# Miniprotein binders against q8lar0: the designs that were tried, part 13

Target 1, 344 residues: q8lar0
Amino acid sequence: FNDGLLPNGDFELGPRHSDMKGTQVINITAIPNWELSGFVEYIPSGHKQGDMILVVPKGAFAVRLGNEASIKQKISVKKGSYYSITFSAARTCAQDERLNVSVAPHHAVMPIQTVYSSSGWDLYSWAFKAQSDYADIVIHNPGVEEDPACGPLIDGVAMRALFPPRPTNKNILKNGGFEEGPWVLPNISSGVLIPPNSIDDHSPLPGWMVESLKAVKYIDSDHFSVPQGRRAVELVAGKESAVAQVVRTIPGKTYVLSFSVGDASNACAGSMIVEAFAGKDTIKVPYESKGKGGFKRSSLRFVAVSSRTRVMFYSTFYAMRNDDFSSLCGPVIDDVKLLSARRP

## First folded at step 5 (miniprotein)

Design s34F
Fold by ESMFold2-Fast, scan of step 5:
Structure s34F (fold): chain B 344 residues (1-344), chain A 92 residues (1-92)
Amino acid sequence: as target 1 above (344 residues)
Amino acid sequence: SKVTIRIEITVPDPETAEKIAEELKEFIEWLAEFLGLEVEIEVEVRGDTVIVTIKIKGDPEEVEYLVKLLEMWLEELAKKLGGRVEVEVERE
């Protein structure tokens, strides 16, 4: 089935009985639309493996990638266009599991970490710019464990075209409302993790860079409290979750950076501080969260000292959800505007 | 344990119906063998509609597991096909 531009991304169309040995897929083309390499398992939801229950994020089936295993699909794309790839992933046996996602010549290493959600799985997004009219999308497990079947579960692989927004003369900052972003699975209430990425040219969050050590979370208004429009960003890991954008400014000119700080209505309650930066100028914005939504506006007036100014946001302290006391969470940032101010 | 499941799936066109009928049968046969269950599958395609009758026999826990997986799969299928899915389950 088609999840956006990518057919059978949710793996609900599976292999024939004759192509299976237990859960192992023994024919490299047995899963429709996918080419397999290495030890690949087709896992039904609720499958028990010894003392473990393998978590299938969506529907009835997922794929598990063993040692150095991969799944690949060749997709027709438009040269020069931008695309996001979003998928669910869960760690199964090793303490440190990773997935390599690539569309040559671009690739990323994605740590599958359990700090973001107590559900055992999270949605991850990555983006690329098409270099030709075809893209070979590869998801690969670089792990080498003594059990060759050990590796992450993958489900719900989706691809969508991205439309990078442009700065306007009302707001010189691109995508300040975060309304342009990666494909979001319908009826999934966990949000989408945007892992560290220092390139705004093909970011899954157009205009923004995640140059921090941990991911930021992309949230939607159907499941979360969003200050403006339908999308926003949650700064989930204190100073280790940050969004940044470099904008063109005129040295000596006065600007106002304004933005909303709120909570996602996800049981993230307590005292929070968002720190906003415009170059070396900064403001700390305290926010007392009840974990039930709501927001306030804040602003930072500054004089640009460079022809390029870095705008950045992070949360000063770590916070945990009070309904599981284990999942990282934090304040929501939205409706970010950078405007030229009238001279005093 | 013995369970009979009747499924009626309506899809946009007859070609899609034939494809879904074949895939559903392969899926059920694989899963039943994997779970050690006895299964009898009858599939009828009438234009854009697939009618499936599944009679399952085996361990009560495995039978319920198969029923649960099938319900989950059909729910996802209904959302994606832009069609209609009706499921009736009879337990003995």
Scores: ipSAE 0.209, ipTM 0.654, lowest interface PAE 5.2, mean pLDDT 83

Design s34I
Fold by ESMFold2-Fast, scan of step 5:
Order: sequence, then C-alpha cells, then structure tokens
Structure s34I (fold): chain B 344 residues (1-344), chain A 92 residues (1-92)
Amino acid sequence: as target 1 above (344 residues)
Amino acid sequence: SKVTIRIEITVPDPETAEKIAEELKEFIEWLAEILGLEVEIEVEVRGDTVIVTIKIKGDPEEVEYLVKLLEMWLEELAKKLGGRVEVEVERE
C-alpha cells in the first residue's frame, strides 16, 4: 500500500438493503472491504437524528460507531516501513466521544472535539511502523453511553507511506520543512489534526512530537498560505498546541535555530506571539496577522548545554477565525532549521 | 410531492455495469424505506450502460433530500469507476 484512500475507505459502496435494519448494519461483512463489530450505522449525509444533522465529510455516506463498535480492514504493507492513517471524524451526541485507532500491538485514543472546525468534523491522523507484510487497521469506539447508538461518525479512511527524512549537514532537525506528513483528503480545506503523541513511531509528522494538550493542524498550500514548499503546521490552541523534536547537540557548541512564522490566510487576524525553545534558551516572536497570509523569519542563537536538546514551538495566541467565529486558529510555523554556527 | 429521476451510467465494462445496477437498486430501496417514501424503480443494463428510472412520491422535504443525496452519490461513484453519469429530474 502506497498512498490514498483505503479500498472503500470513503464508504460510498454500502450494504445491501437486506443487511440493514433502518440505519443499522446487521451483517458484519455487509460494507465492502470492512469487517464490522457491534452497533454500526450506515449514515447518509444530512441524516437527521432528533435535532442533530449528521454531516458526512466526503461524498454521500459515512459510518457511525455505537457503544464498543469497530470497523476493521486488513491492508498489505511493507514490514519495517512507516505509515500514516488519516480519517474524518465528528462527535454526534456525547460530550466525551473518543475513537481508538490501532494496528496491533499499538493504539491511540483520540478525543473527538468540536473546537477545531465549524463544520462539526475534522481530519485526524495517526502513524504506525509495520511489524509484518500486512496490517489490521481497527477504528473502535470505547464509549459506553446510555444510548447504544451514540458515537462518532467516521469517513474517508486513508493511508500513506511515510519516508522519514534524515538529518543533513545543513539541518540537524528532521523534517524541518514539514513536507513529509499524513495523507490529506483531496479538496478538503480543513487541514489535518495531529493529536498529542510522544512516541516517534506513532507520529504522522516524522521527526516531530505533539506533547501538548491539544492537536496541531497540518496544512497544505492548495488551501492555506504556506511559507515554504507545500506543507506547514498551524498552532491552533495557544500553549495547548505545540510541536517538539529532540536533536543531538555537542555541549559547548553554538547553534542557530531559524524558522518562519506566518498566518495561514484563514481569517486568523491579531497580535500573534510564537515562542521558540532550544532547551532553556527561548525567543518570543511577535507577528501582526491580517489573516491574509504572509510570514517573517526569526532566529535564536544558543550554546548547547547537553548532548540532546529539545526544540519546541508554541504560541500565546488563542483565538477563533474571523470568518466562522468558532474554529480555533493561530500562527503557522515552517522551514525550521538548526545549524551549527562557527565562532567568529 | 412527485418526481421522476432518469439515470444513465456508463462504466468501463459490462461486469461493472451489472454490479452497479444491483447496488443502485438496493441503495434507493433502502433510502426510500428510512425516509418513508414510495418508490418505483426500473433498471435496465445494456452492455456497459445502466439505465434507471425512479418514481418517488412522498413528503416534499424528504423527496428533495433523496434527490440531492442520490446526485451526490452518483458523482462519487462515477469518479471511482472511471465512468460517466447523466441525471434528469422531472418535477410535478
């Protein structure tokens, strides 16, 4: 498997009428390419459930996972390679809906939150390292709500082979340009959420960890203003959205950390401040955003005090987009370089 | 409310056409049931082309919802199968 939607990953090929009871799918193999468990509903876009309108992110159909329900697909992969799994998800009824995504023996529990997008859904991504020539991709609702049908909508399940960049003589940071990252569903302008993670094998953004309370957003140049290349990261929730990487440094040696700070051209306007860290050394970078794109570069010169240095970025800017007044937004970080500096 | 929908789907091969014809019929019957609509479906397969006539009767809001959803689904399906789709909607 190289890239894109899994077979029937967008659920546009559905069950036979005889395998349905209302919206409930009653045969565990009824949805082509997927194996189901528990209370699973096949949901047409715009379907009404009480006062809720269930919006499907792509196409006409999605699935909804009820209490302890799962969907599973076996995919051919290359042992030892890294892959990102990306999917759209929306909270439907409970305040604390979560999805567990797994490729055994590893898994991650993702809170499905409504703060990132006014549309009611977001793309989420997770990564794994293949331990064999196949992977069983499982998305599971661990919920135990009173209404057994209560649970998140899922759509557009995709996978991409990741090729982690290696450090170079010109940049000891891996993937400083953020050009290597998860699959983005075509023609979707919301970006991809990278949920908190602290294990490199599970980062869909190779080289980078999200150790913050909330997700960071991965953005593309087709829909956003990106300072360099085709991809960047938006720090959407102030200090609660951060990216970090630990790099090897030589104690006593001088280094220069340089990077771009901008706005995503998504109507996120205001007085932004990005704080960059290299161990205990820090710089605050103010940026007056007009919400129409653009960027500036900044740098931090420091002397390493240990053989490993944590590089980290977050923002003190916590705001919503001016065009929907509900979606979190913030400054864009891109083109991060860490170079050894020679003494003058 | 009453509408008639005429659909012509052309795909790369007859085997795919037969599969699409069955899927389309099942899809429409299921949607009509959950929306409380009356539906009459006529499906004909001619080589690589599926010809469908659907007569829908029921609540105006639900009828419009089904028409919109069907159009959306057919566009996605045509893209996936490397085919083309033509849809005509006649209102009464």
Scores: ipSAE 0.484, ipTM 0.819, lowest interface PAE 2.2, mean pLDDT 86

Design s34M
Fold by ESMFold2-Fast, scan of step 5:
Structure s34M (fold): chain B 344 residues (1-344), chain A 92 residues (1-92)
Amino acid sequence: as target 1 above (344 residues)
Amino acid sequence: SKVTIRIEITVPDPETAEKIAEELKEFIEWLAEMLGLEVEIEVEVRGDTVIVTIKIKGDPEEVEYLVKLLEMWLEELAKKLGGRVEVEVERE
């Protein structure tokens, strides 16, 4: 496997007519490269179900997982290496739809929410550390609804090897530029959601944790305004979208935390405020956004009081994009550096 | 309404062409059944090229939906197989 879509990860290779009953797939191996369980439907883009039109984000076909249904693929990996799994998902019928993504024994349950994009489709990412030379990637719907066919749509399942950068004498933060991260689908302008996570082994942003209530958005320079390099993070849900990293510091030593604040050129306009933390020390950075890109640099000088210091960013700006009035948006953070400084 | 679609799919090798020809007919028949359309499919393989003629009859809205879906699907399929596709649509 190389970086990108898994074999038939976009589901454009479908089942035989004889393996179908309406949209239901009745043979567990009918979709090439995938092993199915439970009520699984093969959905053509634009399929009408009552008052609902099911739109597919890539190509002509997607898969819908009903009650306790799952799809599975065994992938060759390198033992000890880290990988991100990224997939597109959309809610179809129930108020609270979820997907459980796993590589045994680890898993994450992801709420599929409509607050991030006006289309209802978002890319979600999760990471794992390979424990053998093969990984069983499973995406499962844990829901139990009155309608057994009710469940999320899935498309564009991709994987990427992660190469976490190490701290240096120039920057003791890992991956401060966010250049290492999950696979981004070409020509998809929505970004990638990094749901809340609490440990390094499952973070698709090496070095960074999302320890908040909502996802942060990973953005690329082909579709967004990025202050440095090719990748950055958008804090989309005010104080509910935060990125954090714990770094080793020497008590009594002076440090400087510097970073860029901007907008993603995604019609997110208004008076933004990013708050940066280094332990108990904090700075509020105002940024007047026109929603057309650009950034400014800021810094926080502090004296460490502990052998470990939590660096964290969030925004007090809670707003929707001006072009759809329904998608959460916010300031962009990039080029984060933490350097030791001499006491004057 | 009645529509005739002529598709030419060129792929890297004759073996791939034979496999596509076998799967294409069954898949289109499934889509047509799901949409309540009548379909007649003729498939011919000439070396590395698959030639498909599809005659579709049914509700105008469903016919046009199927045409659009097939165009999108075949373009993606051809890209994945390292080939190319040419589609011609005749409406009556």
Scores: ipSAE 0.200, ipTM 0.670, lowest interface PAE 5.3, mean pLDDT 85

Design s34W
Fold by ESMFold2-Fast, scan of step 5:
Structure s34W (fold): chain B 344 residues (1-344), chain A 92 residues (1-92)
Amino acid sequence: as target 1 above (344 residues)
Amino acid sequence: SKVTIRIEITVPDPETAEKIAEELKEFIEWLAEWLGLEVEIEVEVRGDTVIVTIKIKGDPEEVEYLVKLLEMWLEELAKKLGGRVEVEVERE
């Protein structure tokens, strides 16, 4: 299995000049390790298009996908195993740019939005389950704009094997500490976006679903304040950023859901409120953030009414970082535990 | 504007050195043509070491842009090869 950058995933090995027309790549195999389709541009860092500077997230070069354009790589995987694909993407010209990421028969359409960071680009993650001992990874621009070159910029394509955690006697939630997740670049301080419409079994955040309108952000302890371990989740867009998991419960049995609420030490300050759900039972957890880290624990005691209970978190805090006044931010959740409680 | 860049790359073996020398030369020639710059490249392979001297002439903004791209590319190359890269830039 692969772990980290795919061969030439950062596009630093490029086409020969004879395979180029301006920035357009005219030979479908000209970029080493990649097979191209449609209008594909090889973009150097600092390249200007009109009044716009195209942002290259990593190294000297990135790839831009025009109308209906694709890049594809065939990789060796282990049949039955789960993998995350992580890549940097930036919107370049259209208001509503998207990328379709696929490993047949699985696919997802990801909106490329500028609300998550001030850098002009973000890391996005997606996951799949290998159906054979190889996978054809395809990143495709489904857009059709008047300018055929118009489309998202892509860089730093990486893959990581995922090891879905199992429930334990001390926690019936899977991956409550968020320690299992997508590949994180060591030198990147922006976190990784987990887009909406993740499937539990194929989620880049094993055990958890993102069924909200906007992404949640996966953060690491090298760059952020993380309450427990090395990883956590930031709820960046109020009620539009939510993470959920369905757990098996016994009707009539009492349970306690406990969790940490804090801030990511990313200049996200204000009166935060995290709302936790266990089925229809809920608790609102206020947290006064100074944007400099720290956390507190909270808990919700409830009686299960079903054999399956949906555990969910979102925030009513919808704000931007106070150091850039443009990036969505919010409370951090971590160390989520669900345990059966003894009745008095 | 005139700039001279001297690059020394040490890699694990002579075969890798020869391949890197070819790739680096092609990369620099491609960038120079793309940016409309005049470039003279001298490449010497000495065992596991690649020594490159690049003399660039052209518009100051484009010359500095090539220098920047080359430095960024070499930094990524050094990380991938597990080798050593030394770069010296002289401006006239």
Scores: ipSAE 0.011, ipTM 0.476, lowest interface PAE 9.3, mean pLDDT 84

Design s34Y
Fold by ESMFold2-Fast, scan of step 5:
Structure s34Y (fold): chain B 344 residues (1-344), chain A 92 residues (1-92)
Amino acid sequence: as target 1 above (344 residues)
Amino acid sequence: SKVTIRIEITVPDPETAEKIAEELKEFIEWLAEYLGLEVEIEVEVRGDTVIVTIKIKGDPEEVEYLVKLLEMWLEELAKKLGGRVEVEVERE
């Protein structure tokens, strides 16, 4: 499999006229490259449903999944390798819309929430470890609403091979630069939400867990201010957005955790505070943001008390962007390093 | 409302041109029926170039919606195919 959009992952190749009834797709293979199940609609951008306008994330078309509906594509993969799946989703009609993404036997149920962006849609990512040379990528609506057509919009389904980085003598923390991560769609400036994950094999950020109530945002240097390299993480929901990694340490040995704190150049302005943890040791790093980018570096010196130390970041800054007054935003974390203060 | 849209799409090879011509026609026919519009579509393939003339008649809001959606779709196709797309819209 080549990294990027799955075949017809953006749904711009649609069903034949004869396979449609209104917006409903009535043939399970009518959308090229996809196998459909349940009530599935092919939705043109700007489609009106009553007084609501359905927002298509990219291009002219998206798919809406009704009650218990699914889309599926079988992809050739390499057994034992890790992959991230990324897709755009938008809530359309019910208060609590969700999507289940799966590669059997594993799955994740994602709430589709409107707090992350004012555009009405966001990119979501999940990861899996291939158990065979083929993966059935399934996106399913587990909802059951009175209107069987009610459900979330999906667009821009992509996949990327992940290469988990290893610790080195110069950084015992894995993927501290966040350069390994999910597919970022070209020309989409919204970033990618990484929802809470409970298992390392399902993290689209190799080495990192999102063990918080809300997602963190994965950002790219083409659209945001990134302190180091091409990728970083934005902590968008205060203490409810956190990234963590458990590293091997030697009890009694002194370590230095260093990292960059900045803003994404996304009109997120204010007095930010990032809190970094190494076990029970912590430091609060204030950052006065103008919402125009930039960063500073900080560090925490600590003495390890166990053979494993949990490194974690979150922010006490809980605010919205100053250009839309509705999208959650926060400080950017990047270039995280953990090193021995002295080599024995 | 009456609108005439003229589209020229140039792609890498004639086989791709034939396929795009068919997909464009299916797209327009479905959307026009869905929006309650009258459409007349003429498609000509000349080697690696697709030439399409679409004459649309109906409610002004629905006509404008179809025009905008078509322009968005063509922009996405051009990016994927590495081709050129030229669109001319004449309003009456």
Scores: ipSAE 0.296, ipTM 0.728, lowest interface PAE 4.3, mean pLDDT 85

Design s61D
Fold by ESMFold2-Fast, scan of step 5:
Structure s61D (fold): chain B 344 residues (1-344), chain A 92 residues (1-92)
Amino acid sequence: as target 1 above (344 residues)
Amino acid sequence: SKVTIRIEITVPDPETAEKIAEELKEFIEWLAELLGLEVEIEVEVRGDTVIVTIKIKGDPDEVEYLVKLLEMWLEELAKKLGGRVEVEVERE
């Protein structure tokens, strides 16, 4: 497996009539390519569930995971390689819905939050390192609600092979252009959320850690304004959306950190400020956004004080898109470079 | 209300056509039961082409919902299979 939707990852191939009880799937192998457990529903787009209307992110069908329910698929992978898992998810009923994504022995619990998009759903990403030539990809609802059918809607499960990041002579930062990243669903203009607690070895954004309280958004040039290449990162929740990387430096040596700041052309307008850090050294970069794209470059010259230096970016801009008044948005960062300062 | 839907799906090979014919019948029977609709389905496979005639009777809102959902699903299915889909809807 290299990249793209998993077999029947969009759930457009459904269970046979005899395996259904209403929307509930009663046979654990009824959905092609997937193994189910617990209360799992097969949901047609626009289905009315009590007072809720369930919107399917891609196509006509999705899956809803009730209390303690799971979906699982075994995929052929290459031992030792890194992979990202991307899927769309929507909160349906409880105030605090979560999904646990795992490839044993690693797992992550992701809060499914409505602050990132007005559509009712978002794409989420996670990454793992293959420990064998097969991976059991499991998405599980750890919730326990009074209504056993209550739980997140899931659709569009995809995987992408990631290449281990490494520094070069021209940039000691790994993946400074953000060109290595998770699968982006074609023809969907929502971007991909990279949730907090991603570590750099297993991050869906190779080389970068998201240790902030909220996710950062991974954006593509087909749907957004990207300063360099095809991919960039949007800092959507002010100081609560941050990316960081630890780099090797020589104490006493002078370095220059340079980067682009812009907007994603997503109606995110206002007086933006990106703050860049290199250890304790920092620079605040103002950017007056019209929400229609564009960028500028900035740089921070500093003297390293240790053999390892933490590079980090966040924004003090905390706002919503002006076209929906509900989706968190912010400045875009891209084309991050760290080099030793030239001597005349 | 009453609606007649004619669907013609052309796919790369006859084996795929047989599988789609069975899947489409199961799909429609499930949705009709879920929505409380009466349905009559005729499925014919002619080489690489699946021809389906569906006669639906029931609540007008549920009938329209099934028609729109079916059109959406067939569009996705055609893209996935590298095929062509033609849908004709006659309202009675």
Scores: ipSAE 0.589, ipTM 0.862, lowest interface PAE 1.6, mean pLDDT 87

Design s62D
Fold by ESMFold2-Fast, scan of step 5:
Structure s62D (fold): chain B 344 residues (1-344), chain A 92 residues (1-92)
Amino acid sequence: as target 1 above (344 residues)
Amino acid sequence: SKVTIRIEITVPDPETAEKIAEELKEFIEWLAELLGLEVEIEVEVRGDTVIVTIKIKGDPEDVEYLVKLLEMWLEELAKKLGGRVEVEVERE
């Protein structure tokens, strides 16, 4: 498998006219490369249903999953390797739309929310470890609404091989630069949402757990201000967007946690405060953002009290972008390093 | 409203050309039915090149919507297939 869109992952290859009834797809194999189940619609960009315009994230077409509907594709993978799945999703009708993404036996239910962008859609990511030389990728709408056609739009399904994170002699944190992460759709400036998860080995952000109630946003240097390298993380929902990693430490030894705090150059302006934690030790880092990019470096010196130390970041800044006043935004975290100190 | 669209698509090989010709025809017929438009389509495949003439009649807003969507779709297909697309739209 090569990194990027799955075969017909952008749904630009559609069903035959004879397999359609209005927008409903009536043949379960009608969309090339995909096997369908339930009420599935093929939606052209700009399509109106009543007074609602259905937002197609990329190109001319997307797929809408009605009540308990699914799309599935079998992909060749390497047993034992880690992969991220990324897709665009848009809420269409119900306030609490969700999508269940799975590669058996692993799955995750993701709430599809409008708080992350004003465009009506966002990119979401999830990760799995291949259990065999193939993976059945399933995206399912678990919803049951009065209108059986009600459900999220899906577009741009992509996959990327992930490499297991490893500590180095220059940083005992894994993936501290966030350079390992999910597929970022080229020419799209919205970033990729990484929903909360509890397993760092299967995280789309290798080495890191996304904790709390809302997603963090994975951003790229082609569209955002990134302090180091090509990738970083934006903490978009204050204390509800947190990243954490548990690191092996030696009790009684002194360590220095250092990191960059900035803004993504996405019109997120204001008095930001990032809180960094190393176990019970903490530091609050203020950052006055103009929403035009830039960063500063900060550090926390601490003495480890156990053989494992939790490193965590969140923000007390809970605000929206000043160019749309509807998209959650926040400070950028990058270039996280944890090193033993030579002296107390 | 009446619009004539002339499309020439060049792709890497004849197999791809035949497949695109079929997909284009199915797409246009479905979308025209969905929008309540009258459509007349002529498709010719010449090796690695697809030549299409589409005559559309209907409500001006719906006709322009189909034209815009078709242009968008063709640009995505050309990029995806490593091909070239030339589109000429004649109104009236």
Scores: ipSAE 0.561, ipTM 0.850, lowest interface PAE 1.8, mean pLDDT 87

Design s62F
Fold by ESMFold2-Fast, scan of step 5:
Structure s62F (fold): chain B 344 residues (1-344), chain A 92 residues (1-92)
Amino acid sequence: as target 1 above (344 residues)
Amino acid sequence: SKVTIRIEITVPDPETAEKIAEELKEFIEWLAELLGLEVEIEVEVRGDTVIVTIKIKGDPEFVEYLVKLLEMWLEELAKKLGGRVEVEVERE
């Protein structure tokens, strides 16, 4: 599989008229390249259903998954390699909508929330390790609502091969520049959410764990201000958006953790504080954001007390964008380095 | 409201053209049924080119919605297939 949209991943190739009942797809193979299960609807952009207007993230069509409905596609992959799946999703009807994404035996349940953007939809990411030369990619709605058609919209399903980063003599942290990460759709300016992951899950952001209550946002330099290279992470929900990595350290040895703090040029303006941790050692980095980009460097010198040290970042307070006053936003972190110090 | 749409789609080969012609006809018939519109569709395949004439009649709001949705879909489809699309809309 090459990186990018899966075959018919944007659902612009649709079912035949004879396979439809209104918006409901009645033949399980009617949408090219996809195998369907349960109550599945094919939704044109701007479609009105009762009092709802269903917003399609990309192009003219998307798919809506009703009660316990699924879409599935079999993709050729390389056994032993890591891959990220990304897709757009929007909540449509229930207060607490979720999607279960899986490549057996691995799976994750993702809450579909409206706090991250004002557009009504967001991009979500998940990762897996291929156990054979084929993967069955399944996106499933585990919900059971009174209306069997009730469930999230899905669009723009893509996949990308992930190359595991490793420590270097210039940085003992893996992927400190965040340049390894999930697929970013070229014409989408919202970034990609990296939802909280379990300890035994594979990360779509290699080297890093998101164990917080809310997602962190992966951003690209074509649409945002990125301090270094092409990719960075935005800490969008205060202390509830945290990124962490455990590194090997030598007890009694002195280390320096350095990093960039900035703003994404997304109208996230105001006084912010990023807190960086190395075990119990911490530094609070105040940052006065103008919402127009830019960054500064900071560092924390510490003496390791354990053979493993947790490095973690979060923002102290919630913030919202100045241009919509509804979307969560926060400071950007990038160019994270951990090096042994030469002096005490 | 009454609108006539003339579409010319050029694709890499005649086999693809025949497939697109059938898909386009079914797609328009489905959308017209969904929106409660009357449509008359004429499709001609000439080599690697699909020529479609669509006459739509119905509620002005739904007619315009179908026109815009069709324009969006055809632009995306042309990009996917490495082809060209030209759309001419005549409102009556």
Scores: ipSAE 0.477, ipTM 0.822, lowest interface PAE 2.5, mean pLDDT 86

Design s62L
Fold by ESMFold2-Fast, scan of step 5:
Structure s62L (fold): chain B 344 residues (1-344), chain A 92 residues (1-92)
Amino acid sequence: as target 1 above (344 residues)
Amino acid sequence: SKVTIRIEITVPDPETAEKIAEELKEFIEWLAELLGLEVEIEVEVRGDTVIVTIKIKGDPELVEYLVKLLEMWLEELAKKLGGRVEVEVERE
C-alpha cells in the first residue's frame, strides 16, 4: 500500500445510474473498490437534504451512512506494521453522531463534532497494528435514528504507514518533534484531528496518548506556522485537549523538559497559557498570540521521583479563531525534548 | 434557462476513453434525473479523446448547480487519469 488515498477513497468514481434510487445506492458493490452494507447514499456536493445543504469535503462526491450502515475495503498491508487511517466526516442530522472505525480486532467509536471548524466537516484519524498481510477497513455508523438515512457524511479515506522514532541519548521522548503522524490530505488546510485514545502504541500520533475529552489537531507546515520541521500539534480545546507520554526516568535524577510554544497562523489570537507537566512538577508558559505565527522556547527542570514519568501538555483556556468566531483553536506545541541535567 | 457545455477529455489510451465516455453519460443522466433537469447528451470518442456536448434546460439555479458539479468532477477525474480536460460553457 502506498501512502495516501485508498483506491477510490475520495468516492469520485461512483455507481452506475441503474444502481441508484435517488441518492440511495441499491447495489452493495456499486461504488468501485467499496463493499456497502445498510442504507448508504451517494451525495453530490451541495446536495439539499430537506432544509440542509450537505457539504462534501473533497471533490464532487461523498458517501453518507444511514442507520447501522457501513463501507468496507480490503487493503494489502505488512503484518506487524502500524498504519493510520484518515477521513473527512461531517454531522448531517442528529445532535450526537458517531462513527465506528475498525480493522478487526481493533476499533474505536468517534464522536463527529462541529466545534473544530466552521466548514461543516473535519479530518479525523485513527491507527491500527496489522495482524495479517491484509486489513479489512470498515467505517460504520452505529446510530439508529427514526430516519433510516440519518448519519454522518464521509469522504477522502486515506492511509499511511507509521514509523515511530525511538528514544535517543539526546531525547528520551519518542516522536518529540511530532514528525511521525497521520496522512495529511494535500491541498486541505484544516489539519487532522487526533481523537482521544488510550493505547499509545496504536496512536495515529506515535508515542503520544490523547487521554482528553476532545481531540488535538495535527498541523503541517504547508498550511500552518510550525515551530520545527514539517509537523506540530495544536491544543485546540483548553484542558480538554491534551497530549501525554510516559517516559523512563531514574528516581533522584534531574531532568530538563524543553519545548516550543507558538501559534498556528490560523487567526487564533490572544493571551494563552500552555501548562506542561512532568509527573507532579509543572510550569505555566504564557504566550501572547497574534494569530500570524511565531513561537518561543520554554523549559521545566525537575527531579524524577519514579522509574516512569508522565509528560503532558494542555492549554489552560478555550479559545476561538477570530476569523469565524466559532472554531476551537489554541497554542501549538512542538520540538519536545527530555534530557538528563547535571547542573542547576 | 438553457446552457450548452462542451467537454474534451484526453486520456492515456482509447480503452480508457471508451470507459470514461460511458461513465460520464451515466453520471449526467443520474444527476439530471435527481435534479429534474432536461438534458441532451452527445458523446463522441476519437482515439484517446472523449468529446461530450451537453444541452441542459431547466431551473436556472439547478442548471448552474449541475454545471458546477460537472466542473468539479471532471477536474478530479483528470488528475486521477493523468489526463487533460477542457470545458466550455455557453449560456443562452
Scores: ipSAE 0.535, ipTM 0.847, lowest interface PAE 1.9, mean pLDDT 86

